# VH-VL binders against q9umr5: the designs that were tried, part 184

Target 1, 268 residues: q9umr5
Amino acid sequence: SYKPVIVVHGLFDSSYSFRHLLEYINETHPGTVVTVLDLFDGRESLRPLWEQVQGFREAVVPIMAKAPQGVHLICYSQGGLVCRALLSVMDDHNVDSFISLSSPQMGQYGDTDYLKWLFPTSMRSNLYRICYSPWGQEFSICNYWHDPHHDDLYLNASSFLALINGERDHPNATVWRKNFLRVGHLVLIGGPDDGVITPWQSSFFGFYDANETVLEMEEQLVYLRDSFGLKTLLARGAIVRCPMAGISHTAWHSNRTLYETCIEPWLS

## First folded at step 8 (VH-VL)

Design w29 (framework fv_dargistotug)
Fold by ESMFold2-Fast, scan of step 8:
Structure w29 (fold): chain C 268 residues (1-268), chain A 123 residues (1-123), chain B 106 residues (1-106)
Amino acid sequence: as target 1 above (268 residues)
Amino acid sequence: QVQLVQSGSELKKPGASVKVSCKASGYTFTDYAMNWVRQAPGQGLEWMGWINTDTGNPTYAQGFTGRFVFSLDTSVSTAYLQISSLKAEDTAVYYCARQHRLFGPWYEYFDYWGQGTLVTVSS
Amino acid sequence: DIQLTQSPSFLSASVGDRVTITCRASQGIRSYLAWYQQKPGKAPKLLIYDASTLQSGVPSRFSGSGSGTEFTLTISSLQPEDFATYYCQQLDSYPTFGGGTKVEIK
């Protein structure tokens, strides 16, 4: 029998988006119990990420309790950040594979249709004024806005990403690291043709420096300091990187080749 | 079971230094942040900052940088507050307090407190 | 830093009275507020956290309410052991305490 799979959707998304993914899992791992969480759908996905983490935490506790052999997480886009926080705040999670499907793990710095809808007159260079205010931090998208030209403001004002990445210290940081390190596998998926996640390497813990040159995970201070366990996981052989070209942001959960190459091997 | 036991009262001259200890027991020391709170005679509570008990990294509130140093010795589950170049205005009861461990991004309430250490700086 | 203003600073009350203490924040802190009781010569004791959640072992006559910028601690029927100073604390950012409210025997 296969471990249960829990699916967490992304920004302006719902459980309906995963119909193809569920079909693929059923074909290759028949009998797998897959739960796609119907929380914070559509516009509710704009609620602060810590509020979403609390709601998803309450939903996953009984699923994990009924699966002593462990569970797998598949977390799409913004949902990957929710799952990052879940793994850190849960003292007793039993997650084997955490599959992060094109999620901005080091943050977002790019003009997308979502941002233009919310802030029509703002450019990416000016969003720091909105996002790093107390009002802006009440929106999920601002919780992972990472302006590489205003790093001091990001470090001081980010209520979510700077904390969960250990870029700003927090009283819970040591326990968050211990909890996160219990994960069996961290499977990172993303690619250059995504078109939404900017830089796309954010899905692999790479990000812009002050000159907008992308530095990969091993050059990041969060990795070098092992702030939440990335260096330890990599040394343990627990990090899997699966980049794939030719896939747009809304297609990661509906591409069969992607599924067979990057997801299927981790669904024991 | 959880206890925070602080060192005894100190009487110091201006310009001296003092080191207050706070020994924890009944829990895993490195899983909880330790805070320091000052209370001057007849005054209210003033948060001084906290120390990460796993890394030893201190965070100080505005006004408590420089002369105030938070440190720890994890082998004996003890946190320390050192005050250098003591001034009369440093006369106060100093409390250590454990931050409760919750899941959120906010700071946590203080669930256990030491009994307090009175530091008197002679006039 | 976020400032907390408590009112009143002092109140005189009799056993059996209903006592209300208010705490106002200079900006929104959602529900990230705790209440402490301090008796002379003793360390503060946690009464309430998350604005309205009673700490285990604290008598049910204590209750907290409020969110955003306005918070209230209520003691429904004051007992002799309740004469103390009460402090609110915000935890939305770097912790700060209110100035305290001293509850004295009338």
Scores: ipSAE 0.297, ipTM 0.707, lowest interface PAE 5.0, mean pLDDT 91
Fold by OpenDDE, second read of step 9:
Structure w29 (fold): chain C 268 residues (1-268), chain A 123 residues (1-123), chain B 106 residues (1-106)
Amino acid sequence: as target 1 above (268 residues)
Amino acid sequence: QVQLVQSGSELKKPGASVKVSCKASGYTFTDYAMNWVRQAPGQGLEWMGWINTDTGNPTYAQGFTGRFVFSLDTSVSTAYLQISSLKAEDTAVYYCARQHRLFGPWYEYFDYWGQGTLVTVSS
Amino acid sequence: DIQLTQSPSFLSASVGDRVTITCRASQGIRSYLAWYQQKPGKAPKLLIYDASTLQSGVPSRFSGSGSGTEFTLTISSLQPEDFATYYCQQLDSYPTFGGGTKVEIK
């Protein structure tokens, strides 16, 4: 028997987006119980990420409670950050595989259709003025906006990403790290042709420096300081990186090859 | 037949540690979660948590974090409960209990229990 | 956490009596409720699961009913070997037990 799979969607998504993924799982792992959580769908996905974390937590706890031998998480795009936060705040989670499907794990700094929706007159270079304001942080996108040119504002005003990353000191940092380290495997999926996650390496905890040069995970302070456990996870072989080219952002959950290569091996 | 056999009674002083074992037989050990339940003298049953027998990942109930440690030796199909810094209030019978696996990936009731291990903490 | 309240805590009965024990949950738990029997010095024994399903080998005089927040264990005709403590358990969330009901001989 296969462990239950919990799916968390991304920005402006719903459970319908994962119909192909469900089909693939059913075909390759028949009998798998898959739950796609229809919470914070559509515009509601703009709610603060901590609010979303709380809502999703309430939904996953009953599932986990009935699956003590473990569950798998597949978390897409913004959902990947929600899931990482879930694993950080839950001291009793039983996630064997956390599959981060094209998620801006190290944040976002790029013009996208998402930004145009919320801030049609704002450019990427000026979004810090909005996102790092108190009202800006009421939007999920701003919770993981990471302006490399305004690191001070990010560190001080980011109410979500900076905290789960342990980049800003807080009383729960040690506990959250401990909780997150309960994960069996962290599967990082993304690719250069995503077109939304910017930089695409953010899905692998890479990100811009002050000169907008992309640095790898191992060069990030959060890794070097092991602020939330990346270094520890890597050391024990718990991090899997699965890059794939030729996949647009909206196709990560529907591409069969991607599923077989990057997702299926971790559904057991 | 399914059996859970626990280690014998323990008498400990406050501040000491104890390790209770629960040996499983008659089934595939790694297919079923193992639970720990505490029962103080004359009191009711209290769920302490469970351990994933496949991954070894423990989950502790509220109030059983810190001094309580679940562990496994899958090579001998044995689950362990270790209690450190023992207190008088830790005096109780401790049970291991297998959680029944329903069709599919779900687990429900505790269908098999160990005979219990009395741990007495006294000065 | 979900709290289970059993009533009564103590029950005196005679052989042949119909005995009913109630378990109330602090919130809805659907049908994820089990009943256990425990005799002195022994481990609990599963009687009923999923609120009303009789465990294999358990006498038919035992029955369970209920859903949501109210559940009952019934012994249609109490036998000498039925004098024991009974516990309900919910498995809708992380497992919790009721406080127990001791069935004593009158």
Scores: ipSAE 0.515, ipTM 0.810, lowest interface PAE 0.9, mean pLDDT 95

Design w30 (framework fv_dargistotug)
Fold by OpenDDE, second read of step 9:
Structure w30 (fold): chain C 268 residues (1-268), chain A 123 residues (1-123), chain B 106 residues (1-106)
Amino acid sequence: as target 1 above (268 residues)
Amino acid sequence: QVQLVQSGSELKKPGASVKVSCKASGYTFTDYAMNWVRQAPGQGLEWMGWINTDTGNPTYAQGFTGRFVFSLDTSVSTAYLQISSLKAEDTAVYYCARNHRIYSGWYTPFDYWGQGTLVTVSS
Amino acid sequence: DIQLTQSPSFLSASVGDRVTITCRASQGIRSYLAWYQQKPGKAPKLLIYDASTLQSGVPSRFSGSGSGTEFTLTISSLQPEDFATYYCQQLDSYPTFGGGTKVEIK
């Protein structure tokens, strides 16, 4: 039998968005128990990410307990960060494949419709003033805002991304790394035509330097220092990169070709 | 109301062990991290480390590794500090103190404290 | 570790006086600074966090200010119950405390 699949949605999203994915999984892996977690839907997805992590943790624990052979996680967009944090704080998770579906794993630094909605009068160059304030950190979007021009503020004020990345020293960094390394495979999915994740390479742990030049995962300090286990995972062949062009952000979970190429192989 | 109630004062000889308890009430125990703070007689406050009340995972500050052990009994909402191979310099009041939840809580202040437990190590 | 230096270590004052205590950090800690009050034989009590936010239930005569490396706790009008030792704490990294400031009766 197939391992259960747990799906975590993204910003301003809901379980309904994954109806196509469910169909694909059912067709290609009949009998698979798929649970799309219907938590923090819509505007509630703006809640602090740690709050979301706690909520999702409560939901996945019983699922994992009933699946001693392991489970698969499919986490879309913002959900990918939630899942990574989830795997970092859980010392007893049994996730075989963690599928990060177009997630800003290394953060976000770009003007998007999401940002305009929340901060209509702010440009990305000034968003640090809001996002790195205590008030700003009450919004999920700010929890993974990564301003390359204000690294000091990011490191000191980011209450989420800087911590799960191990970029900011904290008491649980070693333990979180250990926990995250329990994952069987980390499947990173994204692409250049996403239009939302900025830079799109963030889905592969790439990101801007101080000159807004995109550096790859292997050039990132978090990798070089192996702060949360990327270097270790890569070394043991546990990281899978699946880039795909021609897919907009809202289509990652509904594209059949993407499913067959990047998702399905890891649902066994 | 939130309360942290610690065990009573201890008098020990060098080389002995002591276990201090901190019982929490008035809130969900696992929603807040638990810290330990040492205060030698007439001296200032010294953070010893913290324990994750959800996972039970302890983190020890520099200088508090080896002889110091944090533990939990979540069934009774109690945190424990055990000190082994006691030394005279371990004479101090030991406090438990909570701060905000563990995910980002290590950067939050200690809003509630136990009343403290005096541990005296003397020959 | 980040070191916090409080000044003065001892302060003599009278009821009604304006009292100011300083806390200096060895490096920038933004606003991750808290103040505690401790009376003899009692546990510390949180007064202020995030440099200037007053903890619930704390009298308004207490205030905090500062950012970066320099912080101050101010008691606008010292009351009899305010004679105690005050500690600053940084939370930018692993928590550390200042050496304390004992406010005594003049």
Scores: ipSAE 0.015, ipTM 0.511, lowest interface PAE 8.3, mean pLDDT 92
Fold by ESMFold2-Fast, scan of step 8:
Structure w30 (fold): chain C 268 residues (1-268), chain A 123 residues (1-123), chain B 106 residues (1-106)
Amino acid sequence: as target 1 above (268 residues)
Amino acid sequence: QVQLVQSGSELKKPGASVKVSCKASGYTFTDYAMNWVRQAPGQGLEWMGWINTDTGNPTYAQGFTGRFVFSLDTSVSTAYLQISSLKAEDTAVYYCARNHRIYSGWYTPFDYWGQGTLVTVSS
Amino acid sequence: DIQLTQSPSFLSASVGDRVTITCRASQGIRSYLAWYQQKPGKAPKLLIYDASTLQSGVPSRFSGSGSGTEFTLTISSLQPEDFATYYCQQLDSYPTFGGGTKVEIK
């Protein structure tokens, strides 16, 4: 019947956040085996992203091995970056649909309540001083902090995002690209009313230039150079863009209309 | 079976150039980066840099810019290290080494090594 | 650049002994540390990576531990073939190696 679904949560999150999503899947695709991974929950979601990738990889290996027909990934917020790295580091993944729910794929540059809690006296213009230090890179949120006014520091200091996006070279870059390209469908979901992901177009591989003007995916160097396969995927017809207005950051996994429009069609 | 085979020993005079080869077999050459590591007689290991085998882009450690050049011939799965204007302190065994794939870290350890090429620079 | 200090530089031990070699980094490197064995006249061989993960084919008597700035390589029951020099390597930035520890079996 239906391929199994693996769900990866976001920052300060847990499996409980996905109970509505599970209800929707059960209604439209009864019998689907859905596994919501209970790793790096709550404050543990602040651990370095490469550590999280290692833990989630160990959890998904046996699930993928039991499903020779393939699996689907639904990855929310920060979890979408974990899933990006999983698809790149796994030589044998069998992921059909990778569904990215409002994930900062090109990074984050904006104030949120989450950042204020962690760094209450810091403004977004000053976070590069903390995030681009060795100490700062021990926090997951700093692993995808992308200050458009200090792109040189981002490229040199980002231990995660700059590497998986191919913005800085890495010994594994060629294999990471080949592995990522095995995905059947890259389904990108996000919208202007999210309120957390800044710019919201980061969920669609758009991002700020040095003047804070958003440039869309096709204008990014990572796309133009095909650094990890976006241009190849788009040419194959494998990228799906599903923007939706009116949805706040914590509602992407609990909105029925969003599910029916953007997620349900990709769960074979 | 993965194998890295290096060229034979070289004896050169100061000011000469040398080109060491490292031929890979048993895997897809462009899937793994190649590193160069030097070991002076009786001394420890010193990382010199790496080259992206798909793009040909080299990265050099701070002490190895200028006289040292990493290059490739993908058609024969071979990496090269060229040293120009040789000095006596360049006397060492030079190793090529392949990056291991792991799931964390900025750089990956070296899982397969060439047998080494002794370069002796003397007058 | 990150510097690695190995201790001791030299040790002599008997077959069957438990041997511990330490590696200290000049700054935190998380768990991004590897250990190599180099026998006389041979290229180095990867033993351990990510501080504690044993490379396939390496005997289980070898183990690694540590994180941050202090790391150890342990050989639980030294064998004659373990005569070698051991190197740690950090991978948190541009790779650097420790000075090496030469292990001689009595």
Scores: ipSAE 0.532, ipTM 0.782, lowest interface PAE 2.5, mean pLDDT 91

Design x10 (framework fv_acimtamig)
Fold by OpenDDE, second read of step 9:
Structure x10 (fold): chain C 268 residues (1-268), chain A 123 residues (1-123), chain B 106 residues (1-106)
Amino acid sequence: as target 1 above (268 residues)
Amino acid sequence: QVQLVQSGAEVKKPGESLKVSCKASGYTFTRHYMHWVRQAPGQGLEWMGIINPSGDSTSYAQKFQGRVTMTRDTSTSTVYMELSSLRSEDTAVYYCARVGIPFSSYDFWGDYWGQGTLVTVSS
Amino acid sequence: SYVLTQPSSVSVAPGQTATISCGGHNIGDKSVHWYQQRPGQSPVLVIYYDSNRPSGIPERFSGSNSGNTATLTISGTQAMDEADYYCQVWDSRTYVFGGGTKLTVL
């Protein structure tokens, strides 16, 4: 039998968005138990990511307990960060494949409709003033805002991304790394035509340097330092990168070709 | 330019304590962890411990637990390392070394080192 | 405790390539840093995170790390490269140094 699949949605999203994905899974892997978690839907997805992590943890624990052979995680957009954190804090998770579906894994630094909605008077270049405040950090979007021009503020004020990345030292860093490394495979999916994740390479742990030049995963300090296990995972062949062009952000979970190429192979 | 200037050489007797200072300049002092590393004559480098940017957290090598104390003064941009109950085998050059990346102690290299402080312990 | 193993000494003629190894269990999963220490001087970082050169370090210095061995390579070795070289890693909240390798330029 196929391992259960748990799906975590993104910002301003819900389980309904994954109806096509469910169809694809049922078609290609009949009998698979797929659970799309309807937690923190819509505007509630703006809640602090740690709060979301706790909520999703409560939801996945029973599912994992019923699946001693393991489960797969498909986590979309902001959900990918939630799932990564979830796997970091859970010392007993049994995730085989962690599929990060167009997630800003290395953070976000770009003007999007989401940002304009939340911060209509703020430009990308000035958002650090808000996001790196205690008030700003109460919003999920700010929890992974990564301003390359204000790295010190990011490192000091980011209450989520900097911590799960191990970029800021904290007492649980070693344990979180150990926990995260329990994953069988880390499948990173994204592409240049996403239009939301900025830079799109963030889905592959690439990101801007101080000159807004995009550096790859292997050039990132989190990788070089193996702060949360990327280097170790890569070394043991546990990281899969699946870039795909021609897919907009809202289509990652509904594209059949993407599913067959990047998702299906890891649903065993 | 980053500079780490350590205090001068010292001669100690067994049972005494040493306290070496490391004055930092040329960078934001409150961003970087600081390592202490020693080297006995003709021997290799030995890690002693690390202190965080604020000075409120330290981690010491097991060998020196209970005998070493690291502190820092942000007002003077100085880090201190005190080693008590000195023994002859504590004779060494002691180095401070800045962690290269701010706000983290995880697997960081020492990118700048002090000039070293020779401490001789003899009866 | 984690142990790093280096050869005690390596000799090379001027202009030739020097190779210094640093052995450790699954060291390839770790980040290795290398320090150069000339006689009577403080250690100087020459390679960080396996293969990166700090500013000011000549291009003839390179590093690699895979499996159980990290390697510092000095191409076109010069007299000034004569020094002790130490590899270093982090392991379980402890920083570990290799025993050091004395590089002699003949």
Scores: ipSAE 0.022, ipTM 0.568, lowest interface PAE 6.6, mean pLDDT 92
Fold by ESMFold2-Fast, scan of step 8:
Structure x10 (fold): chain C 268 residues (1-268), chain A 123 residues (1-123), chain B 106 residues (1-106)
Amino acid sequence: as target 1 above (268 residues)
Amino acid sequence: QVQLVQSGAEVKKPGESLKVSCKASGYTFTRHYMHWVRQAPGQGLEWMGIINPSGDSTSYAQKFQGRVTMTRDTSTSTVYMELSSLRSEDTAVYYCARVGIPFSSYDFWGDYWGQGTLVTVSS
Amino acid sequence: SYVLTQPSSVSVAPGQTATISCGGHNIGDKSVHWYQQRPGQSPVLVIYYDSNRPSGIPERFSGSNSGNTATLTISGTQAMDEADYYCQVWDSRTYVFGGGTKLTVL
């Protein structure tokens, strides 16, 4: 009997995007109970991430309670950040594998077409003016906007990512770290041909320095300080890195080879 | 600037296959999903399916599942819709339309539409 | 299967306000998009996400969506607005169009 799987979608997405993933899971792990959460679908995916975390938390609690052997999370794109926060705020989660599918774990800094219908003049060099305002922080994408040229503004204004990464102090940081460390496996998936997540290494906790040179996870202050447990998880052997070239942002949940290589092994 | 140009009108016999093309220009082809919608003479719009030009993944309306195939060629920025086992009731204008949100297939709206391809299935 | 109901036709005098309804069970919980189709032409998006206008669409066009009815409103209706209008939603695994409303300006 396989552990239940909970799937969390990304920006401007819905449960429908995972129909191929469900097919793959059913083929390799028949009988698995898969719940694809259809909260904050489409335009509602722009709601502040802490609001989304609260809603997803309410949905996952009964699923986890019914599965004393544990559950697996598959969290796509922006959804990976929601799952990061869930694992930190839930004192009683029983997640075995947390599979992060091309999620901007250290943030996003790239020209994005997602907000052009709302902000027609948005460019990556100027988004900090909007995102690091109180109004901007009411939009999910601004919650993980990480401008490497205005890191001081990011640290001060980010209401979500800087806090869950332990980049800015929070009263709950110690408890969030203890909760996150209960996860069995952190499976990080991403690749250079994603085309949306910028830099793509953000899916592996790498990110730009002030010169836009990518520094990998082990060079990040959040790792070196072990702010939320990455160094501890790596030492425990609990972090899996599964980079794959040739996969675009919207294909991570629908590529069979990716599934067989990076996801299937972690669905016990 | 954004333009979708479809192939010309076709006349087909029952049992034949149809393949309509839609060439995109004025934007990065792989960033937007493309859907196909048809309209029978004097009737309303009917959704047929959607294709991801980046990954070539597809989703089809239940009515067309099993006889529709959508493909793309990134080198020519062209998406194709092939419909097999044609019937007289497949007589329609076939449209391609770009999904308005990049990198997403959810909650589609067609922000730009092709000019349409009239397909007549007779005798 | 989810069904969107539109009146088959609506008539309005020039300069007056036209309203076109789109009925569906709990449609207010869905996002509604509206298309205009003039005879012999391709559909044109006039409203997306209930009430947003694309660039190039006159401010005379507006939309609303609550409960079981979404509405397209055209103020100061002109002869050029004569067309078929279609509402559209996403439901589960499919896209659903309404049957269309022919707007006549007389």
Scores: ipSAE 0.276, ipTM 0.728, lowest interface PAE 5.3, mean pLDDT 91

